VHH binders against q9p7j3. Designs and how they scored, part 104

Target 1, 174 residues: q9p7j3
Amino acid sequence: MILPLFPETQVHVFVYENVSNCAAIHEQLISQNPIYDYAFLDAATILYKKQVYSAIIRALEDRRDEQMKTKTIHSEVILSLSPKTEISSAFRQFSMTKKSKNIVVVKIDSKLTEEEEFERLDKLVEGNRVEFSDEELQKLIDFKVLKKNYKLDPSTLENPLASILSSIALRGYS
Key: E = the ipSAE of ESMFold2; O = the ipSAE of OpenDDE; V2 = 0.75 times the mean of E and O plus 0.25 times the DockQ between their complexes.

## First folded at step 7 (VHH)

Design r6 (framework vhh_7yz9_2)
Fold by ESMFold2-Fast, scan of step 7:
Parts: structure tokens; C-alpha cells; sequence
Structure r6 (fold): chain B 174 residues (1-174), chain A 119 residues (1-119)
């Protein structure tokens, strides 16, 4: 995928449903195993492809400007999904947990092709791959979680995209 | 700002037990996950055990079955019960909020408590 403003950055996004080994993956993430250097998101928190892309762009902007608040670009993606500036809140709101069932996985600066990343990641994740599309994401979203994470009222729930994107964009400006 | 104070370390013989405590002062931490980490000379800090807000735990393979992490939210304290200690467990033990390795924020780390296990 080619991102506006970052055309040289390799970005891959994968979606898995019915994942049975989230507890094992979570343990590897806490241990900082370099094989698991990806952003692992709970799919219950992601409604749109643009939501993920906006967070990636924000994280890349923070890296370019030497303003990253976290140690890795992948953790910066997780932070960038949050409307709050607090890192621990972002991780609680958006990161995969050991109880997660469906996940979205982001890889930035891959030295591998998308197909090679699929092969590698398929060995780490025990679940079913699905297309990274708004249609598939909308099958996995939890609207109660989305509403809570982005502070959506009933009027914005009808079409939350603009509100979500504004929340992500706003938190990068000094 | 969080202040985390570890205690309970010391010298112990192989096969012995120690219980480490980490208390947050100045504010509550009931809404946050807590972890125990250790560092030996020349190595980066290694995760040991993790407990989330709901009390669910995870452990590094090297300590599974020997160590138990627990929390007492009324006392703002997280504990590490260490049984069947081995010389390889010799390290300075740190407690931390959430994922401090990912944030780089030192305010989430305690000062550490040294543990020495003699053979």
C-alpha cells in the first residue's frame, strides 16, 4: 500500500477472525519478542480502513518530526488510534488482549512482500484470514466499544467516520 | 506522577522463597495493568509476570509454576511470590505500570529491589 506523504514506506494490514491463540501472542508482545514486531489491534475497536490508515499516517508524521511518544513505530500506531494523549489508555482501548477473538495486524517498514508477511504471520496467528475491507471490519466491530473509545453520542453513531478521523488527526497537533 | 516502591528482595539460598511487594504512593492504580521485570548485568530488562486490572495473569516461561503475581487494589500494591528460586533468578526486580518498555516513561518504573540466589 502507498500512503499520501509517505510513498516509500511499506505498509501491510492483515485481519484475522476466530483467533484461538491470543493469550500466547499477548505473552510474546509483553516479552518484546522481535518476531512479533507488529501492531496487534483488537478488531472490536476498528470500523473502517480509513481509521487504521489515519493512525498509521499520524504515527509516521510523529516519527518524521521526531515526536514519537512510544518506543516503536508499531506502538505509535496504537497510540495514534486514541483520541486521548495518554499512552496507557490508548493501549487499553485498542490493543489486542488475551481474550480477543478477532485482530487487525499492522506491519510498517517490512523488508518482506505482502505475500511473504502473510506466510510469516500465518504461522504466528491461529485464525482465519479475511480481507482488509470495510465490509469485513464491520462484521467484527463492537459498537459499544467504539462509542466508548471515541466518546460518540447517538447523533454521531449514525455516521461516525468523520468524528473518528477528526479525533485521530487532532491528537497529533501541538 | 507515580511513585512505585519495591521491597522484599535480599539474599536467599537456592530452593528458597521470597515475596516482593510494589506499592504505588500518591495515587491509585486499580485501573491499570502491572508487571514485574528483572535485569541482570549486561542485559536489558526482561518481563517476568503481568497482571491486568481484572486479575488475569501471564508469566514468562522461565518462571511459570514457580512465581505468582497478585494485586491488592485497596493497598495499591502488587506482589510477586517467588518459590523454588534458582541462581538464574538473581537480578534486580522492578515493578512497572502497563508497558513501560513501549512508552519509554521512567515514571512508571520503580527503583528496583535486588535479589541474590546463592547456589
Amino acid sequence: as target 1 above (174 residues)
Amino acid sequence: QWQLVESGGGLVQAGGSLRLSCTASGRTFSDYAMGWYRQTAGNEREWVAFIDRGGDTTYADSVKGRFTISRDNAKNTVYLQMNSLKPEDTAVYYCAKDYPFLTGESDYWGQGTPVTVSS
Scores: ipSAE 0.013, ipTM 0.428, lowest interface PAE 7.8, mean pLDDT 83

Design r7 (framework vhh_7yz9_2)
Fold by ESMFold2-Fast, scan of step 7:
Structure r7 (fold): chain B 174 residues (1-174), chain A 119 residues (1-119)
Amino acid sequence: as target 1 above (174 residues)
Amino acid sequence: QWQLVESGGGLVQAGGSLRLSCTASGRTFSDYAMGWYRQTAGNEREWVAFISRGGDTTYADSVKGRFTISRDNAKNTVYLQMNSLKPEDTAVYYCAKDYPFLTGESDYWGQGTPVTVSS
């Protein structure tokens, strides 16, 4: 993927369903294993490709402007999905947990091709890769989780895209 | 059982320097990555600096070039050298067992040491 405001930045997004080793992956994230430098998101929290892209763009803007609040660009993507600026809260809301079943994985600034990243991730993730598309994401979303994370009311829940994107863009302003 | 005790905070004028220390007891300190966090009144705790078991360091953008994190495994101590201090660095500073890819998570936090930077 090429972002118009960041054409120099390599971005890869992968979706895995029926992942059986989320507990092992989570343990590696608390270890010092640099191979796990990715944003591992719970697919229950992601409804649209644009939701992920908006968070990536916000994270890249924060890096450009020297305003990152987290250790890596990947953790900044996780923070950027949240309507709030609280790091711990954002990770609880959007990050993969030991009990996750389906995940979205983001890699920024890869030195590898998309195919090479697939080979690497297939060794780390024990699940079935599916297309990063709105159609596939809609199969994995948990609307109760989405509603809680973005504080959606009944009037917006039937078409939440604009509300979600506004929440990401206006983090901490409201 | 693991305890972290911070020290070295205090009052300092803008442009000044302070060195914070955090001493660990109870577990083998050298087995863990460590970090420094800070919290201002009415705000959430934010990450400041990280050091791996091997000594690799990472810093929040707000402190890059001004703060240096280091460790002395023989003394079970992690340090935060703070230079060119600004009023916005005023906070209570906490050390914690930390992780290279997870920010804001820790099972073990110190009690904090207050730092006040006057203009």
Scores: ipSAE 0.247, ipTM 0.624, lowest interface PAE 3.2, mean pLDDT 86

Design r8 (framework vhh_7yz9_2)
Fold by ESMFold2-Fast, scan of step 7:
Structure r8 (fold): chain B 174 residues (1-174), chain A 119 residues (1-119)
Amino acid sequence: as target 1 above (174 residues)
Amino acid sequence: QWQLVESGGGLVQAGGSLRLSCTASGRTFSDYAMGWYRQTAGNEREWVAFIYRGGDTTYADSVKGRFTISRDNAKNTVYLQMNSLKPEDTAVYYCAKDYPFLTGESDYWGQGTPVTVSS
């Protein structure tokens, strides 16, 4: 994918359902294995492609402006999904856990093609790849989790996209 | 259960230096990454620096080149050496267990140590 404000930045997003090895992936993240330098998100927290892209754009803007609050661009994506700027809260809300079943994986600045990244990730993730599409994401979302993470009321939940995007864009300022 | 105690804050003139310390009590200090955060009144906590189990370090862009994080596993202590201090570095500084890729690992926070940088 090519972002208009970041046309030279390579961005790949992958979705896996029925992942059986989240605990093993989590251990690799604890050990800081550089092969696992991706943003691993719990798919229960992601409703739209635009939600992920908005977090990516915010993270890239913060990197451009020398205002990143985390170690890597991938951890900055995770932080950027949260309506708050508090790192531990953002990771608790959006990151993959040992008990996750469906995940969204983001890679930024890859020199590999999307197909080559799929080959690498398919060796790391024991699950079924599905299309990164609103249709597939909406099969994996947990609306109770989404409501809590973005503090949505019943009226907002009927059309949550604008509220979610606003929360991401305004994180810490609302 | 973890207990983190920060020390070393105080008043300093712009261009000066301070060294902050954070001592952990409890078990498994060497098994975790440690971080420093800061907070000004009315704002959320801002990450400053991380040091990982193996000694690798990473810094927020605002402090890169001026601050150095280090650890002494034998003393269960993490340090933040702050050089070339600026008035905008004025904040309460907090120590935490932290992993950029994990959730729940940074739920142990210290009490904080205040730093005031006057021009």
Scores: ipSAE 0.000, ipTM 0.195, lowest interface PAE 10.6, mean pLDDT 81

Design r9 (framework vhh_7yz9_2; at its last look DockQ between E and O 0.69; V2 from the best seeds 0.00; counts 0 for: pae E 6.6 > 2, unsure alone 62.4 < 65)
Fold by ESMFold2, look of step 8:
Structure r9 (fold): chain B 174 residues (1-174), chain A 119 residues (1-119)
Amino acid sequence: as target 1 above (174 residues)
Amino acid sequence: QWQLVESGGGLVQAGGSLRLSCTASGRTFSEYAMGWYRQTAGNEREWVAFITRGGDTTYADSVKGRFTISRDNAKNTVYLQMNSLKPEDTAVYYCAKDYPFLTGESDYWGQGTPVTVSS
């Protein structure tokens, strides 16, 4: 996909369930293997497509404005999911770990079609691809984790989207 | 004034052991994951070992079974026990706070401690 304000930037988002090799992927990320230059998110933290899009947009805006806090655009997407600006906590809360079972994978600045990027990614991830959709994401979410990450109270959990998107959009302005 | 200081490097014979230490000053050490990296001349830094704030460990394949990372939060210190050393382990060893490859901040890196393993 192409976002209207970033017409030169090709973005792909993939969702995998029942991933068996998160530990191996995690080792590659720690070792900074360039083949794994994606944002690997724990799907237990993602309830909405708009949550991911909002983080991508925020990361791209920060890059445009020379306000990035992390080294890569993919790490900036992970930071941008967090309502706080502290890098370590954002990664603890949202990044895939070796214990993750389901993941959301984001590629920014792709020079490949969606099919070509999928073919590359599918060689790296041992799991079942599912549609990037709110329907599939809600099957993979952990609501306890979501509540903790965004400090949602019981009344907000009935309509959490607006609260989550506001947290992402307003991070650092309050 | 947040700093990482490595120590314990030196010259050792192949098959020998060294224990590296890295102490942190300033900020709360127990809130951070820690890692060890190493670098030979003309190459990028290579990941060696990683320990989470909760003590869960991960190792590069080249050192698995020979090196052990550990931490002592009361002393603000992370350790790398290096056993069965090989000449290929010769490098400058750096400790790192959290995910230094995700930020350009210099306070995520130590100054380095050289290790030379002789045949």
Scores: ipSAE 0.096, ipTM 0.553, lowest interface PAE 6.6, mean pLDDT 85
Fold by ESMFold2-Fast, scan of step 7:
Structure r9 (fold): chain B 174 residues (1-174), chain A 119 residues (1-119)
Amino acid sequence: as target 1 above (174 residues)
Amino acid sequence: QWQLVESGGGLVQAGGSLRLSCTASGRTFSEYAMGWYRQTAGNEREWVAFITRGGDTTYADSVKGRFTISRDNAKNTVYLQMNSLKPEDTAVYYCAKDYPFLTGESDYWGQGTPVTVSS
């Protein structure tokens, strides 16, 4: 994918359902295995492709402006999904846990092609790969989690996308 | 298992320097990456600096070029050398067992040492 504001930045997004080894993946993240340098998101928190893209753009803007608040661009994507700049809250709200069943995986600045990343990730993730599309994401979302993370109320239910995107774009601004 | 105790905080004028120390009581210190975090009133902890088991370092953009993290495994101690301090660096500073791909999710935290920078 090509982002208009960052045309030289290579971005790949993958979606896996029915993942059985999230605990093993989490262990690799804490053991510092560099092949796991991805943003591993809980799919229960992602409703739209635009939600992921907005967080990626925000993370890239923070890197460009030398305002990153986390150790890696992938961690910055996780932080950027949150409507507030609290790091621990963002990871608790959006990142994959040992109990996750469906995940969204983001890779930025890959030195591999999309096909090569698929081959690598399919060996790391024990689950079924599905298309990164609004249709597939809507099968995996947990609306209770989404409402809590973005503080949605009944007035926003008709257009949650606009509310979510505004929350991401206006993060840290009143 | 082991405890982390910070020291070296205090009052300092803008442009000054402080050196924070964090000592671990235990035998496994050298097996872990370590980090420094800080917290201002009303906010969650923000990450400041990180050092791997092998000594590689990474810094938050707000402190890059001014702060230096280092470790002495023989003394079970991690240090944060803070130079060119700014009023915005005023916070309680915490050391923690840390991870390169996870931020703010530590099993082991110190109790914190306050730093106040006056203009």
Scores: ipSAE 0.399, ipTM 0.731, lowest interface PAE 2.6, mean pLDDT 86
Fold by OpenDDE, look of step 8:
Structure r9 (fold): chain B 174 residues (1-174), chain A 119 residues (1-119)
Amino acid sequence: as target 1 above (174 residues)
Amino acid sequence: QWQLVESGGGLVQAGGSLRLSCTASGRTFSEYAMGWYRQTAGNEREWVAFITRGGDTTYADSVKGRFTISRDNAKNTVYLQMNSLKPEDTAVYYCAKDYPFLTGESDYWGQGTPVTVSS
């Protein structure tokens, strides 16, 4: 996938359910295995495609403007999901954990087609690929976690997407 | 605001044991994952063990079955029990907050505690 504002950057997003080896993946991330150069998100924290895209765009903008706060573009995506400026908080809120069962995987700066990237990623993730869609994401979401992460209340729950996107866009501007 | 102080290092014979401690000065210790790292002269710092806020542990392959990471939130301390030590374990051991290798954040490091394992 190519984003209009970033035509030189190819992005792929994958969703996996019933992943059995999140602990193993987490270990590889901590050890900085370059084969695992992705953003691994807990699907329980993701409700919309636009949420993910907004975070990706925010991260790419940060990179373009030389304002990245994290080490890698993928970690910046994780940070960009959060309404908080603290990197550690963002990772606690949105990053895949050892206990995760469903994940969203983001690849930025891919040199491969979507199918080629999937073949590579499929060797790393032991789970079932599902469609990257709002329909599939809403089956995996934990609303309690979502509400906590974005501090959603009865007023903002009337339009959760707008609230989430605002939180992403306005991070650091409160 | 945070400061980390490692202790417990020293000289030990191969097959011996050491217990490292890392005490944090911050008040929010329980809110962070903690990890142990080690570094030898001329080499990059490598990850050794990790413990989440909830107490889930992860180990590098090189230390699995020999090292145990634990934490005491009441004491703001993370421990590394090192058993069956090998000369290859010789290094300066450092404690870190959160995920420095993942985030790249300017995380807090202690002064380190040296561990020397003689053959």
Scores: ipSAE 0.158, ipTM 0.610, lowest interface PAE 2.6, mean pLDDT 91
ESMFold2 (binder alone), look of step 8: mean pLDDT 78; pTM 0.793

Design s1 (framework vhh_5j56_2)
Fold by ESMFold2-Fast, scan of step 7:
Structure s1 (fold): chain B 174 residues (1-174), chain A 125 residues (1-125)
Amino acid sequence: as target 1 above (174 residues)
Amino acid sequence: QVQLVESGGGLVQPGGSLRLSCVASGFTGFTFDDYAIGWFRQAPGKEREGLSSITSSRGDSTSYSDSVKGRFTISRDNAKNTVYLQMNSLKPEDTAVYYCAAGWELSYPRDFDYWGQGTQVTVSS
């Protein structure tokens, strides 16, 4: 709802299922169409709201401290989801692909209201918008993808939240 | 890990031409085609400048900075894991170390993970 250490930062997160136009969105991202200035994540990689918020907070901390490794805050969010500091690996692991079916979309520093962002995104994304909630995310996750991305063993996979959040928070400090 | 090696630099007179090559190796699980390649340059005491980029061959598109548009051409040969920069109508202000860089397709053209060591281009009479 709110980020206590960044109360002035506008953050919006949207979830879409059954998206049919991921290939078209991908081409717009490559062409740097400014209308598509969002972080587009594959929902198969996201299990919890806290996972997304932890990556956002880490990205905002890196921007505040002039330690961003990427050129945009949205790319920094994608990087911050990864336990590694390699930009290409983070995008391969977490960003949407031409074949994605369900996506999570993050907007930071919007000049628009949340309602206006809803209206804009609903025109760009051909899918069904659902609530950004742990319940909805758990319907879209791929546990094999999650396990691989965070190097989870079977015991950790039963309750992965703390391990995921630790991986995000401690990225680059080891 | 992905490695890039630039070649083709050297001394040339104003109005001359050079072709730079960037050869990539070290791919595991993915191929050269999955990476966007950019060309950058840096002169002593100056900020690094982006010049041109080319996306993967599957979604091929190119871009150029205003300083080189119409004079430089980027191309790729995926069979040889190589990207080229054809430089025509060279000017003294083109003198710099030229770098190639590689990044994942969706990090294009903003972010590049892998960088070459650079090749010197000197344009003088």
Scores: ipSAE 0.013, ipTM 0.455, lowest interface PAE 6.9, mean pLDDT 85

Design s10 (framework vhh_5j56_2; at its last look DockQ between E and O 0.42; V2 from the best seeds 0.00; counts 0 for: pae E 13.7 > 2)
Fold by OpenDDE, look of step 8:
Parts: C-alpha cells; structure tokens; sequence
Structure s10 (fold): chain B 174 residues (1-174), chain A 125 residues (1-125)
C-alpha cells in the first residue's frame, strides 16, 4: 500500500484474530528482536482503518519533519494513536500486550509485496488473518477501552471517528 | 500509582561495598515484570546521571554507564517486586543520592515515569 502523501514509503497493515502466541511475540519485542520490526497493536483499541492510517501518516509526518518523539517509526505509530504525549501511556493504551488475543500489525518502509510480507509475518504470528476493514475491526473492538483511550463522551460518540482523528492530529497542540 | 522505595544506602569507606534495593508497588493492570527499572544518582552540584537499567526477567537485558561498569551489578527479583544494585569498589566520587525509576518496557526510547525518593550513599575515609 502506498499513501498519497508519502509515495516513496510502502506500508502494509494486517489484522489477526485468535492469536495464541502474543506472549511470545511480546517477549521478542522486549528483546528488540529485529525480525519483529513492526508496530503490534491491540485490536481491542482500533475501531477504524482511518484511525490506523491517521496514526501512520502522523508518524511519517513527524519523521519527515524530524520531530519524532520515539526511536523508531513503528513506535511513533503507536505514540501517534494516542491523544497523550507520554510515550509510556501510549504504549499502555494501544500496544499489544502478552494478554492480547487480536492484533493489528503495521509495517512501514517495507521492501516486499503485501503477500511476501504476509508470508514473513505469518511465521511470527500464530492466529487467523482477517481483512483489514472497518467491518472486521468493529468485531474486535472493546468500546470500553476505546472510550477510555480517547475520553469519548455522549457528544463525541455521535461521531467517534472525527473525535479520534482530531485527537491523533492535535496531540501535543492542546 | 506505582511507588518505588530505595534502601541500603549509608556511609562506607573507599573500596567498600553496598547493596541497594528498590521495592516497587501499586501496579494496576500491568505487573512489575512489565516494567524496566533503572538506577540513577545525583551528586551535589551535579546533574542526575543514569547508571544502570534492567528489563523484565523474560528477556532480561542490562546496561551500565562507563562510570560504573565492572563495579556495579543490577539484578531483579520479580517475585519480590525488587531490583538490586550491587556496588563494589566504591570511590569517593560515587557519593550521591541514588534513585530508582520504573518505566514501561515497550517505550522507545524508554521513559521512566516513576521515581523513588532516593537513598544517600557516602563514600569517605
């Protein structure tokens, strides 16, 4: 996948449900294993494709502008999902945990086709791949977590996408 | 909120040893082994400096500053929510208040969000 604003950057996004080895993946991330160079998100925190795209775009913009707050583009994606500026909070809110069951995996700067990247990732993730779509994400979301992460109230719940995108875009500008 | 309490500081002669302990509590949702722990120190009139850090026992990684490498050893006991700093071959230059800090392991760079009150270490003849 190519983003219009970043034509030189190839991005892939995958969704897995019923993942049995999140704990093992988590250990590899802690160990900073380079073969796990992805952004691993808890699917319970993701409601829209545009939420993920917005975070990716924000991260890429930060990189372009030399304003990254984190060490890697993938960690910046995780940070970019959060309305908070604190990195640790963002990871707690959105990153895959050892107890996660469903995940969204983002790869930035891929040199492989989507299929090739999938084959590589499939060796790391023990779960079922599902379509990256709003429909599938909606099945995996925890609305309690979503509301908490973005401080959604009855007024913003009328258009949660707009609220989420605003939170992502305006992080650090409040 | 996560609370950290340091202990084990005191007065010691040059060449002596001390063992500092950092006990963590107050975790909600995440557990102690989800946090990296770091030791810092601040001497009078100097800036705070990082000394050592350790990640979770599952995939343990340790780091040391050049100033303490070979003399200090960091370790952790997750069952006791405790991290230790074994300090050997102490020098007068090691005199400072020593702090432990905790941060989420998945952060890049790793941020330390929680800090202890510190414990005084004095190395003097």
Amino acid sequence: as target 1 above (174 residues)
Amino acid sequence: QVQLVESGGGLVQPGGSLRLSCVASGFTGFTFDDYAIGWFRQAPGKEREGLSSITSSRGDSTSYSDSVKGRFTISRDNAKNTVYLQMNSLKPEDTAVYYCAAGWEMSYPRDFDYWGQGTQVTVSS
Scores: ipSAE 0.015, ipTM 0.303, lowest interface PAE 7.2, mean pLDDT 91
Fold by ESMFold2-Fast, scan of step 7:
Structure s10 (fold): chain B 174 residues (1-174), chain A 125 residues (1-125)
Amino acid sequence: as target 1 above (174 residues)
Amino acid sequence: QVQLVESGGGLVQPGGSLRLSCVASGFTGFTFDDYAIGWFRQAPGKEREGLSSITSSRGDSTSYSDSVKGRFTISRDNAKNTVYLQMNSLKPEDTAVYYCAAGWEMSYPRDFDYWGQGTQVTVSS
């Protein structure tokens, strides 16, 4: 896909449900295995496509402006989902764990096509790939996790999108 | 805020041993058990070098750089919010300021959130 402000940047987003090998993937991420250079998110934390795209745009803006806080663009995407500036908090809030069941996987700057990334990821992830759509994401979200991560009150829960996007865009600012 | 305090550095002769301690405090929301801890060092005029890390509460996943593997051992005591670095068979080239840092276990070492003040280790006759 293409982003309006970053038309030359290749971005792919994949959603997997009922993943059985999250513990194995987690071990590869801890060991910094370069084959696993993706942002692996817990789908329980993602409600909208725009939520993921906003984090990607924020990360790309920080890279453009030489303001990345993390070593890799994929870590920066995870950080950018969080309203907090602490890297550990962002990973705790949004990153997959060995207990995750459904995941969202982001690849930036791929030299492969979307189809080639599908072939690669389908070998790494033991689960069912589903469409990256608001409909599919809404089946996997945990609203208690979402409320906690974005500090949502009852009024914002009726339409949380604007609050979520504002939290991502204004991370670290008053 | 989270704070790390290091101790155990000093002057030691080649072939000697030191045990460094890193005590953590100031946790709100997350606990010590949620953080991976790494040991780093920096000698004058050199870039910071990662030496060893230990993952969160389980502690079984440890990593060592080639320069210290077999000589240094990392361990943690979660009940005391403390991580240790046991340094054996010390060499003059181990002379550096040693830092502990706390971060997420999947973070790159440079991305750890909290850093100690450092403790000087000098290996000299």
Scores: ipSAE 0.395, ipTM 0.705, lowest interface PAE 2.6, mean pLDDT 88
Fold by ESMFold2, look of step 8:
Structure s10 (fold): chain B 174 residues (1-174), chain A 125 residues (1-125)
Amino acid sequence: as target 1 above (174 residues)
Amino acid sequence: QVQLVESGGGLVQPGGSLRLSCVASGFTGFTFDDYAIGWFRQAPGKEREGLSSITSSRGDSTSYSDSVKGRFTISRDNAKNTVYLQMNSLKPEDTAVYYCAAGWEMSYPRDFDYWGQGTQVTVSS
């Protein structure tokens, strides 16, 4: 897909459930294998499509404005999900781990159609693709993790989306 | 928060050996095996130098700087939350304060958020 504010930037988002090889993918990410140049997120931390889109938009805005804090646009997406500015904290809280079971995968600056990118990604991920939708994401979320990551308490849980999106948009300004 | 404590430093003659330990505690939300551990050193008036690192997964992965490769060995005991640095064939140039540091394995770039207070190693006659 193409975001209206960034018309030359093609983005794809995939969701996998029941992933059996997160430890192997983790090893490839540590080694910086360019075949694995995606943002691999733990789906337990993602409740909404808009959460992911907002992080992508924030990362692209920071790239446009020469304010990126990380070396790649994909690592910047991971940072952009966090309400905090510390890179290692963002990765600890949102990135896929060796123990992850479900993942969200983001590709930015793709030169491929969605189906072509899926064919490449499907060779790397041993799991079942599901729709990138709020319905599927809500089946995979861990609300305890979400609450901790965004410091939500019972008073903010009635509309956590607004709180989450504000955290992404305002990181570093408040 | 996470605390790291180095031990095992001291005075040693050239050609000697030391074994440093880094014991970790105070993990919240994650366990010791989710962290990469690195060893660093800093001599007076010099930049801090990265020496070695180890990750933990289905098979531990290690790395070494060229200055210590073949002489130093990093290892990990996850049951004790401890990382070791075996230092052999020590030279006067190895004199420094040695630090261990911990960072999230998936950090990009690899950042180390937690640092020990250091242990002195002195190699002299």
Scores: ipSAE 0.000, ipTM 0.221, lowest interface PAE 13.7, mean pLDDT 84
ESMFold2 (binder alone), look of step 8: mean pLDDT 81; pTM 0.826

